# VHH binders against q9rw55: the designs that were tried, part 35

Target 1, 281 residues: q9rw55
Amino acid sequence: PQVEQLARQKMWNLAERFVAGESIESAIQAVQALERDGIAGNLDLLGEFIDSPAKCTEFADDVIKLIEAAHAAGIKPYVSIKLSSVGQGKDENGEDLGLTNARRIIAKAKEYGGFICLDMEDHTRVDVTLEQFRTLVGEFGAEHVGTVLQSYLYRSLGDRASLDDLRPNIRMVKGAYLEPATVAYPDKADVDQNYRRLVFQHLKAGNYTNVATHDERIIDDVKRFVLAHGIGKDAFEFQMLYGIRRDLQKQLAAEGYRVRVYLPYGRDWYAYFSRRIAETP
Short names: E, the ipSAE of ESMFold2; O, the ipSAE of OpenDDE; V2, 0.75 times the mean of E and O plus 0.25 times the DockQ between their complexes.

## First folded at step 10 (VHH; framework vhh_7w1s_2)

Design r04 (at its last look DockQ between E and O 0.78; V2 from the best seeds 0.00; counts 0 for: unsure alone 63.8 < 65)
Fold by OpenDDE, look of step 10:
Structure r04 (fold): chain B 281 residues (1-281), chain A 116 residues (1-116)
Amino acid sequence: as target 1 above (281 residues)
Amino acid sequence: QLQLVESGGGLVQAGGSMRLSCAASGSTFRNAMYWHRQAPGKQRELVAGISGDYTAYDDSVKGRFTISRDNTKNTVYLQMNSLKVEDTAVYYCAASLTRGTWRDYWGQGTQVTVSS
């Protein structure tokens, strides 16, 4: 145990840049630090690939504890969850466990005026996630629950359009999963172009848009677009990962844009850290 | 409860300089701070912003205006040099606070008049 602790500590010295600690307290403190610079937080409890229904429910309970802690700290809860982590695809009492647990989480968030983002996962979960998202928006309102669209999927532009009736809050990302060419653009240029399409169409539709990218070219295009179309800075926000392009985060904030940072935290930080190292040159 | 109070405005001749101050009071920590201005018949516009050590300026004031802050005094400043007649406006101090949501706070504004 001591050796393990030492190893984790050594690795943590490197990982702390990308992970907001292991505890709820550390995560809250990280958010508060960002807020001093006019940057908002999006908390993400790490712990993917849960295969037990009981553990999924426990994970949901932990997310609820996070929501409570945020509220107690005077922070309006803003949390991202992956529905798979809370039981999506598992049947319990005749209902999808992910949906059941998502209701619990969103209900708690709503109690405090909070917001839950349903993170999008791989292409095989898109349909069920969007279906559940629609259900949850109907139950709790678009003010309290949002979702994510990935621009590398061919279907995403259509998915965005199909959700307009909900006036949804949507985070736009390029994509995080390895997807086959049958469902996703293999070329970065196409992904980037589709990203712009998604963002621009969503903005034009009058929906709140989260522009989640570190791509300065795209960011600049968005700046120009909103200026050209008379879209206010309060109609959208830029989102970035914790520890990535901190300079750009602050710069955008200084420019008067809303900036929100995605803050993963938790004991299971190693996998996330490994991915960040792989993605960050 | 955050309160912002601007000072330092007045009348100045074109080419002159002026320094605005914005004192923040209340039980809150300092977030990003901004200076906006509104000229008669025009919309309010962002002039300068500061987040941490990063600053941003409207193109019309770049090279002439400098935003800065003194955390020990809970004050944000706008040093305005080489003032132009078109800089005439009411200048507002603003703070952007976030606690998982967005809240903006504004001062009452201070009049800056640049004469030819």
Scores: ipSAE 0.780, ipTM 0.924, lowest interface PAE 0.6, mean pLDDT 93
Fold by ESMFold2, look of step 10:
Structure r04 (fold): chain B 281 residues (1-281), chain A 116 residues (1-116)
Amino acid sequence: as target 1 above (281 residues)
Amino acid sequence: QLQLVESGGGLVQAGGSMRLSCAASGSTFRNAMYWHRQAPGKQRELVAGISGDYTAYDDSVKGRFTISRDNTKNTVYLQMNSLKVEDTAVYYCAASLTRGTWRDYWGQGTQVTVSS
């Protein structure tokens, strides 16, 4: 009990750079500091052990509280959620609980002109997440809900094209889940090349594109691509993790690019940070 | 209510120097501000930007122009040295993010005319 609390405090000294604290107030203060530097925030309430319908709905209620607090502080809400955390796959009364809770969250964000990004998770959830994304865009509009495509999945190029009728706002990421070679590229070079293909095709389609990477070579390729194709800086943004390459974040902002930073926060930061450390080879 | 007020423009000979100022008022203290310019018949283009201690410049002005800020006055400056006739333009102070919104906020512009 006391040993665990002391260990958490010691690990917090290492983690505090990468997590925006435990509270809504600390997360909002972190967003406000970023905004003074011309960098936007992407808030993510951390959660662990969300394993029952009641806990999923409670987590959704907490996300709504975050959205309300951001608005009250004069910040346009921009929040990422995992549909599994709000009940995707848990059927209640003939409807997916995740979809029910996502509607509540997006409606609140839309009330304040905000935006909800639906995180993509492991490959087994891609079909249902894209189906629910299509439903939610139809209900709320593409300016209030977006999703994620992962360049390590073979399917992602086809998925991107299939969504063009929505004029979707999509975050392009490489991917972070353990996926078998039957669905995902095992070689980093292939992942990186497919990442470029996803970004360039989405930009060429005229859709708002979120370039989520710290890879400077890819960032430079995007800069050259948009210049060569007459694509304005208002058509895309770079996205990065809180505490990682703050120099690059500010440099891109000084160059006039839109930059958004992922801001995880919450009392479950210990589990989050422990997983980040464990995932380092 | 963000307001951007530029000053310091005018006529200058080629090879000369000029300093533009932009005061931001009606908003939270800002570490990030930009200068753009628009020459006759050209599109408005980013000339220089600052975010905290980080600065960036268009290639055509690198080594000649310096963007800086006065933290006590919420004011950003553009020091322009070794001016060329092609630097002739209306110069605009700008901000691009307020309260989480990507919205371009522009001053009224100040004319800089470089004579040969």
Scores: ipSAE 0.710, ipTM 0.905, lowest interface PAE 1.1, mean pLDDT 90
ESMFold2 (binder alone), look of step 10: mean pLDDT 82; pTM 0.845
ESMFold2, look of step 11: ipSAE 0.656; ipTM 0.889
ESMFold2 (binder alone), look of step 11: mean pLDDT 81; pTM 0.832
OpenDDE, look of step 11: ipSAE 0.100; ipTM 0.591

Design r05 (at its last look DockQ between E and O 0.68; V2 from the best seeds 0.68)
Fold by ESMFold2, look of step 10:
Order: C-alpha cells, then structure tokens, then sequence
Structure r05 (fold): chain B 281 residues (1-281), chain A 116 residues (1-116)
C-alpha cells in the first residue's frame, strides 16, 4: 500500500506538467497562472466511462459547474466539450440528448460572455456535429460556440467552405483518430499541406481562426501569411497543449500573438496521461 | 480593472537615450506586458513584449531598445538607446488579457520626441 501510494505520487509528479489536476480549483488556478503570462486557457473536463444518458446529463451538469466557478473566479469561460460525452445521438423520437445538454452548457457560457468549442471526434460523427453546430450558432451566435475541423479528413476543405455563412470560429487540428484511407490522408505531408489550406482559406474568408499545432514550420508559415495579407493579430490565435513547448507559448505571447492553452483536468487524469505518453515517445 | 500609467517621455536629441516606465495597478500582477507606439498619422505598432523570461522586439528597434521588468515594483520598463527621429511617437504600455477574456488594454500614453 505504501509502494502504491509512492508510485501514484511519482506518476502525479510527472503528470502534473500535462494536466491541471483533479479539481475545478486547480484548473482555475492553472488558467489564472497562464493569464498572468498573457496566455488564455481552454478548459476540458476529462470524462471516462460516460455510458448512460443519466451520466451524460451529470457530465453536462459538471461542465456547467465549471463554467460557473470560472466566472466566479474572474475568468471568461472557454470550455471544450465532446458532444458524445453529453449524449449525442438521436433517440426513437428523433430527439438528441447531446444537443439538449449542449444548449444548457452554451446558454450558461453565454450568460457570462463565454465560449464553448464543440470538439470533433471520429469521421462518423462529422455530419451530425456540423448539423448541430449550425443549429447552435443560429441559437447562440458565433461568438459563443465554435467547432473543429481536422486536416487529415478529405472532406474538411468542403466542410469549411459550407460553413462560411455562419462566420464561424473554427479550431483547425490535424486529427488524432485512426481513420481509414478511404476518408483520411495516410501521409503526414498531405495532412500538413491540407492543414495550411484549411487555415489560410479560413483566414482569407474573414473568419476567426484557431491554429492548433506545435509545428513550428506551420506556425512560421501562418506568421508569413498574415503579414503578407494584412491580417491582424486579433483575427486568429495559436493553440497548444498544456505542458508542451511552454517556451514557444511564452515566446509567441511576447511577440504579441494570441495564445490559448488546452488544460485537461479531472479525476480521470491517469487515463489521459497514459494516452499522451503512449502517443508521444 | 487593470490600470497602466506610463512615465518618462519627453524631448531628446537624436542619438540619445531615454527610459520609459509603466506602473501596473488595480489587478493581479502580470508577467506579460507590451510597449506599442503610434507616430502621427500612423497605425499603432508593437515595439516590444515580455512574457516571463521571454522578450521580443520589432525589427526596427532590435539592438537599441530593451524591455525589462521589476517584479517588486510591478513595473515594466523600455530602455531606448541610439534614438532616431523616426522613433518619435506616443508610447503606450499594454496588456493583452484580463478577467479570463481576450482584451487589449492601454495606458494613456507618453510622448517621445526625438529632435534632429
């Protein structure tokens, strides 16, 4: 039992670079520390084993508690959620619990001038997530809800263009799911090229663009692109993971760029940390 | 709310030196602070920034200007050496974020005039 406690503490000592603890209080303190460095936070409550409608609604309630606590602590709420975690999927009557829960979450965030980003998951959820994103932007406005497009999917360029009428706030990522070559580029070079296309087209369309990457070559290309096209630093932001390239995060902030950092937190930190170690040798 | 008060501006001869100060009060201490300037008829431009131990400078001032801070006084400085006539501008101290939201905050500005 003493060995187990020492092992868990040693694992936490290593993991705390990448997660903002188990509690709302620790997550809020991590955001406040980032804000002192000129870096904004993107809060993500970790959830594992959300396997029933009741647990989906409980998870949504916990996200609302996070939003309330962030506001009370003087933080403008910025929270990412996965619609699957709050119950995405139509029932027999055509009603979608995830959409119902997302409405409650976004309404609370909007009350405090906050923002909810709808994470994109595997390719099978893209259609329903974009349909629900369009609905939610119509209900709450683009300043309070955004979504994600993944450059490894062939469809993403068309999806981006189809959303321009919303003037959407979109986070561009490469993608993290195992997808078949029928829907996703197998080669990193093609993924990276498509990433640049997504970012540049979104910026040229006049839409707020979140450049979520640690790839310095892409970051440099974005800097050159915005300079060449007269795009101000208020039209986009760089986004990065907590604990990865903190030097680059602060350097970009010192250069006057907007930087936002993804802060996962919650009791399920061990599962999150284990995946990060396994995926990044 | 964050309050920023610049001081140290004035008239200086080309080739001279000047130090600007920015005292921050009324909110949580900031590790990230910025200097901008605006010449007559020009847009405001970033001159220098600091975030913790990291600094950055516009190419036009690199090697001549130094941004620094004194955490005990909650004050950021801009040391300006080898001043040129084109450095003439109102200099603003700024912060880019407060209260968990994405803001740009400005002081009132301090005039720097470099005479030939």
Amino acid sequence: as target 1 above (281 residues)
Amino acid sequence: QLQLVESGGGLVQAGGSMRLSCAASGSTFRNAMYWHRQAPGKQRELVAGISGDYTAYDDSVKGRFTISRDNTKNTVYLQMNSLKVEDTAVYYCAASLERGTWYDYWGQGTQVTVSS
Scores: ipSAE 0.588, ipTM 0.863, lowest interface PAE 1.7, mean pLDDT 89
Fold by OpenDDE, look of step 10:
Structure r05 (fold): chain B 281 residues (1-281), chain A 116 residues (1-116)
Amino acid sequence: as target 1 above (281 residues)
Amino acid sequence: QLQLVESGGGLVQAGGSMRLSCAASGSTFRNAMYWHRQAPGKQRELVAGISGDYTAYDDSVKGRFTISRDNTKNTVYLQMNSLKVEDTAVYYCAASLERGTWYDYWGQGTQVTVSS
């Protein structure tokens, strides 16, 4: 245990750039620091791949505690969750546990005027996630719950269109999971092009759009697009990862764009950190 | 409760210079600050912003205007050089303090008139 603690401490010196601490308090402080620079936060409690229903419910409880803490600190709650972490796919009392727990989380967020983003996971969970998203939007409103679309999937453009009736808040990402060529574009150029299509169509449809990318070319394209189409800066936001391109985050904020930073936190930060290092050499 | 008070406006001839100040009340702040302006019959527009040490400007004022801040004085400045008649407007100071709410606080504005 002592060796592990020492190892974690040494690694933390490197990881602290990408993780907003291990505690709720540290996460809240990180958000407050960002807000001083005109940057909003998106809190993500780390703890993926939960095996038992009881642990899923406990995780949901922890997310609710986060929401309460954010509110208590004067921060509008904005939290991202993966439905698998709260029990998606597990049946409890005749209902999907993920849906049940998501309701609890969103209800709490709504109480404080907050927002919950249902993170999109691998392609095998897209259908159920979108179905549950639709249900939850119906129950709580599009102003309190959103989801994510991944541009590397062939289906995503269609998925976006199918959700227009909800006037949904959607975060657009390129994709985070390893997907087969049968369901995802293998060529990065195609992914980027599809990303632009998703963003532009969603903006043009009048839906709130989260442009979650560090790709400056795409960011510039979005800037030009919204200017050309008379879309206001309040109709969308740029989203970036905590600790990545902090210069660009502040620059965009200075330019008057809405900027939101994805802030992972929690004791289980090592896996996340490892992935970030791999993605950002 | 943050209050913003603009000063430094007035009448200036084209080609002249003017410095606007925005003083914030209360404790020391380091929040992102912005200057907007509204000309008669036009919409309010962003002129300049500062976040940390990063600054941004509308294309119409690039190279002529400079936004800066003095945290010790809780003040943000807008140095305006090579002023043009089209720069005539009420200039507003704005601050972003709260999550999800942009430009939470505004000053009352200061009139800048550039004569030909």
Scores: ipSAE 0.782, ipTM 0.916, lowest interface PAE 0.5, mean pLDDT 92
ESMFold2 (binder alone), look of step 10: mean pLDDT 82; pTM 0.842

Design r06 (at its last look DockQ between E and O 0.75; V2 from the best seeds 0.63)
Fold by OpenDDE, look of step 10:
Structure r06 (fold): chain B 281 residues (1-281), chain A 116 residues (1-116)
Amino acid sequence: as target 1 above (281 residues)
Amino acid sequence: QLQLVESGGGLVQAGGSMRLSCAASGSTFRNAMYWHRQAPGKQRELVAGISGDYTAYDDSVKGRFTISRDNTKNTVYLQMNSLKVEDTAVYYCAASLQRGTWYDYWGQGTQVTVSS
């Protein structure tokens, strides 16, 4: 245990740039620090793969505790969750456990004027996630629950269009999972182009858009696009990862854009950190 | 509970200079700060912003205006040089503190009039 602790401590010295600590308190403090720079936060409780219904529910409870803590600290709750982490695909009492737990989480967030983003996972979960998203928007409103679309999927442009009736808040990302060429663009150029299409169409539709990218070319294109189409800075926001391009985050904030930073936190930070190191050499 | 009070406005001739100040009451602030302006019959527009050490300006004022801050005085400044008649407006100070509200606090504004 002592050796493990020492190892974690050494790794933490490197990981602290990308992870907002292990505790709720540290995460809240990180958000408060960002807010001083005119940057909002998006909290993500890191967790291991959950294989039991009981653990899924426990995870949901922990997310609710996070929401309570944020509220208590005077922060508007904004949390991202993966539905698989809260029981998606598991049946309990005749209903999907992920949906049941998501309701609990969103209900708590709504109580405090908060927002829950349902993170999109791999392509095999897209249909069920969007279905559950639609249900939850119907129950809680688009101002309290959103989701994510990944531009590397062929289907995403269609998915975006199919959700217009909800006037949804959507985070646009390029993609985080390894997907086969049968469902995703293998060429980065195509992914980038599809990303622009998703963002631009969503903006033009009058929906709140989260432009989640560190790609300055795309960011600049978005800036030009909104100017050309008379879209206000309050109609969208840029989103970035904690610890990545902090200069750009502050610059965008200084320019008057809404900026939100994705803040992972929790004891299970190592896996996330490893991925970040791999992606950001 | 942050209060912002602008000062330094007035009448100035074209080509002249003016320095605006925005004093924040209360505890020391380090939040992102902004200057906006609103001309008669026009919409309020962002003029300059500062977040940490980063600054940004509207294209119309680039090279002429400078935003800065003194944390020891809880004050943000707008140095305006080479003023033009079209710079005439009420100038507002704003602070971004929290959450999804991006301009949480506003000053009452100070009138800047640039004569030809």
Scores: ipSAE 0.382, ipTM 0.767, lowest interface PAE 1.2, mean pLDDT 91
Fold by ESMFold2, look of step 10:
Structure r06 (fold): chain B 281 residues (1-281), chain A 116 residues (1-116)
Amino acid sequence: as target 1 above (281 residues)
Amino acid sequence: QLQLVESGGGLVQAGGSMRLSCAASGSTFRNAMYWHRQAPGKQRELVAGISGDYTAYDDSVKGRFTISRDNTKNTVYLQMNSLKVEDTAVYYCAASLQRGTWYDYWGQGTQVTVSS
């Protein structure tokens, strides 16, 4: 157990660049440091093996504690959650537990003027997640809940258009799940081109757009697009991962763009770090 | 509560130089600060920004203006050289994410007038 703890400490030395620690306190300190640089945080409590209704509700309770702690520290809460982690697909008393727990989380965030982003997971959950997103926007408003669209999925352009009546706040990502070619583009060039389509269509529709990428070519394309179309810097933000391209994060902030950084934290950081490595062979 | 106070404005002849100061008080130490300006009849525009050691400038002032800060005085400066009549504006200091929103604090502004 002591040698295991030493090995975990050594692995942590490698991972700490990308993870904001194990505790709420360390995550809060990381956001406060970013805010001093003019960069906002996106907090994400890491969870692994949440396999029972009771554990899903416990995880939701922990997210609520995070929201409360962020507010108490003078941070406007901005938290991402996976609906599967709070009970999506687990029915209790005739209701989806994930939807029940999401209501509790979003209500707390709304109390503090905060925002909850509903992460998109693998393709099999897209329909139910978008259905629940529509319900939650109707209940809480688009200022307090958003979701994610993934440019590698063929369906994402149609999904984007279908949500325009909500004036939704959407994070555009390329995609991180292993998906079959029946539902997702196999070629990076097609993923990147579709990413541009998603971002530009969402901006042109007048919707708040989160440009989540480290790809400087895409970032430059967005800068050119917004200049050409008279779109103000208050209509979008760039989003990046904690510990990756901190130089670019500060450069964009100095240029006056809105920048937000994804801050994963929690005791389950090992699973997060391992998946990050496996996705970049 | 954060207070931003600009100073150093006034009248200057074209080709001259001027340094603006923005003193921040009642706040935690800041690495990121911004200068904006608003010319008569025009919209407010970002002139220069700083975040830590990183600086950025509007193309119209690049090479002529320098943003800097004194970490010991919590003060941000805008050194303006080779001034043109087109630089005439009210100059504002701004901060972000004091209350969770970008550009949520502004100074009252200082007038800069460049004469021909």
Scores: ipSAE 0.788, ipTM 0.926, lowest interface PAE 0.8, mean pLDDT 90
ESMFold2 (binder alone), look of step 10: mean pLDDT 82; pTM 0.840

Design r07 (at its last look DockQ between E and O 0.02; V2 from the best seeds 0.00; counts 0 for: pae O 4.2 > 2, unsure alone 64.8 < 65, placed apart)
Fold by ESMFold2, look of step 10:
Structure r07 (fold): chain B 281 residues (1-281), chain A 116 residues (1-116)
Amino acid sequence: as target 1 above (281 residues)
Amino acid sequence: QLQLVESGGGLVQAGGSMRLSCAASGSTFRNAMYWHRQAPGKQRELVAGISEGYTAYDDSVKGRFTISRDNTKNTVYLQMNSLKVEDTAVYYCAASLTRGTWYDYWGQGTQVTVSS
C-alpha cells in the first residue's frame, strides 16, 4: 500500500495538468476557471474496478452528487458516463442496472437543464449502448442525453444515419480501444477520413455535432465546411481534453466557436493519465 | 450578478475612429469577452472576441478593429478605425457561460452611426 501511495504522489505532479483533482470541489473549480475563459466543461468522474452491482449504484450516486454540486455552484451540469460503470448488462430477470442508474442520473441532470453524454466503449457494447441511447432519448429528450460514435469502426456511418429520427446530439471521436481489423480501420488515414464523413453527415442532417479532436487539419476542414454550407456556430462545438492544447482552446473561444473541455477527476486518475501519455506524444 | 455597460458610441464620419468601452461589474473579471453588432433588419453578428491572451476578428473588420481589455478596471474595449458606413449598428458587449449558457449576458448596447 505504501508503494502504491508513493507512485500515486509521484505521478500526480506529472498528471495535475490533465486531471482536475480527486474531489468534486476541485473539478468544480476547474470548470469555473474554464468558464472564465469562455470554455465549457464536460465532467467525468473516473471509475475503475467497479466490479459489483452495489459499486455500480454507488458510482451512479456519486455522479448524481457531482450534478448537484455543479448546479449549486452555478454550472449547468454536463457529465459523461460509461454505462458499464453504472451496471450495463441484464440480470437474471432481464433488468439492466445500468439503464436504471442512467435514468436516475439523466433525470437529475434534466432537473437542472443539464446534459448527460453516454460514452461509447469497445465495439462489443455498441449495439446495447445505441439501443439504450434510443430508449433514454425517448424518455428524456435529445436536449438532455447524447452519445458517441467512433470513426475507426466500420459501422459508425450506418449507425449515425440510423439515429437521425432522434435529432441526436452526438460526439464524434476517432476511438480509443484496441479493435480488430474485422470491425475497425487499421490505417490512421482511413480513420481520419471517416471522422470527416461522420462530422459532415451529422452537420448536414441538421443535428448538433460535437467535434472532439485536437487535429488542426480536421478543425480547419470543419470551419470551411460550416462556412460553405451556412451552418451557424450554434449548431456544433469543438471538444478537447483538459490540459492539451490550451492555446488552441482559447484561440477557438476568442473566434466565437463553442469549445468544451473534458475534465476527468477522481481517485482513479492514475489509469487515466497513463492512457493520455500513451496517446499524446 | 454580472452587469455589462457599453459606452463610447455616437456619430462619426466615414474614415474616422471611435473607441467603445464595456465595463463589467458585480462579478469576477472574465477573461473571455465578445463584441457583437446588429444593424437594422440584420442578424446580430460577432465582431471581435478575446479569451485571455488570444484575440479574433470577423473578416469584415480585421485590420481595422482591435479588441483589448484592462484587467485592473474590469473593462473591455473595441477600438474601431477606418470606419465605413456599413459599420453602422448597435454594438453589444457579451459574456458567455456565466450561468452555464452560451452568450448568457449582454449589455444594453451602444449606437454607432457612420456617416458618409
Scores: ipSAE 0.748, ipTM 0.911, lowest interface PAE 1.1, mean pLDDT 91
Fold by OpenDDE, look of step 10:
Structure r07 (fold): chain B 281 residues (1-281), chain A 116 residues (1-116)
Amino acid sequence: as target 1 above (281 residues)
Amino acid sequence: QLQLVESGGGLVQAGGSMRLSCAASGSTFRNAMYWHRQAPGKQRELVAGISEGYTAYDDSVKGRFTISRDNTKNTVYLQMNSLKVEDTAVYYCAASLTRGTWYDYWGQGTQVTVSS
């Protein structure tokens, strides 16, 4: 145990840049630190793939604890969850467990004026996630629940359009999963172009848009676009990962843009850290 | 309508302890409750919060202050131990509603003075 602890500590010294700690307290402190710089937080409890319904529910309970802790700390709850982590695809009492648990989570967030982002996962879960998202928006309102679209998927532009009736809050990302060419653009240039299309169309439609990217070219394009179309800075926000381009985060905030940082936390941080190291030269 | 009334403040020597109380009027006492403080010439700052069974503290008071609530008495407490001169401030109780605002109700405040 002592050796393991030492090993984790050594790794943590490197990982702490990208992970907001192992505990809920550390995560809250990280958000508070960002807020001092005019930057908002998006909390993500890291967890393993969960195959047990009971564990999915437990995970949901932990997310609810996070929401409570945030509120207690005077922080507006803003949490991202993957529906698979809370039981999507599992049937319990005639209803999808993911939906059931998401409902609990969002209800708690709404109680405090908070927001839950349903993170988009791989292409095989897009349909069910969007369906559940629609259901949850209907129940709780678009001001309390949002979702994510990935620009590398061919379908995403259509998905965005199909959701306009909800006036949804959507985070736009390029894509995080390894997807086949049958469903996703293999070329980065195409992904980037589609990203711009998604963002611009969503903004023009009058929907709140989360521009989640570190790509300065795209960020600049967005800045120009909103100016050209008379879109206010309060109509969207830039989102970035914890520990990545901190300079840019602060700069954007100083320029008067809304900036929100994605803060993963939890004991199961190693996998996430490994991915971040791989992505960051 | 909710009214908050703080009590328990006063003069205490450094290293001493003090317990503040905030009595809430009304029939419902389930909202998140907070203690804030404002020192002379400084901005009001959050000291502690409690939401159901969860608590949070400012780093400056962690390990020394404890926020708690008694729903049967509609009262929130702030136990302050190991008090420091820098803890001198007007302490305010605040309550939030179940909506997008954090501090919908405030008490009038109680003075806490810690002498060296």
Scores: ipSAE 0.024, ipTM 0.432, lowest interface PAE 4.2, mean pLDDT 90
ESMFold2 (binder alone), look of step 10: mean pLDDT 81; pTM 0.831

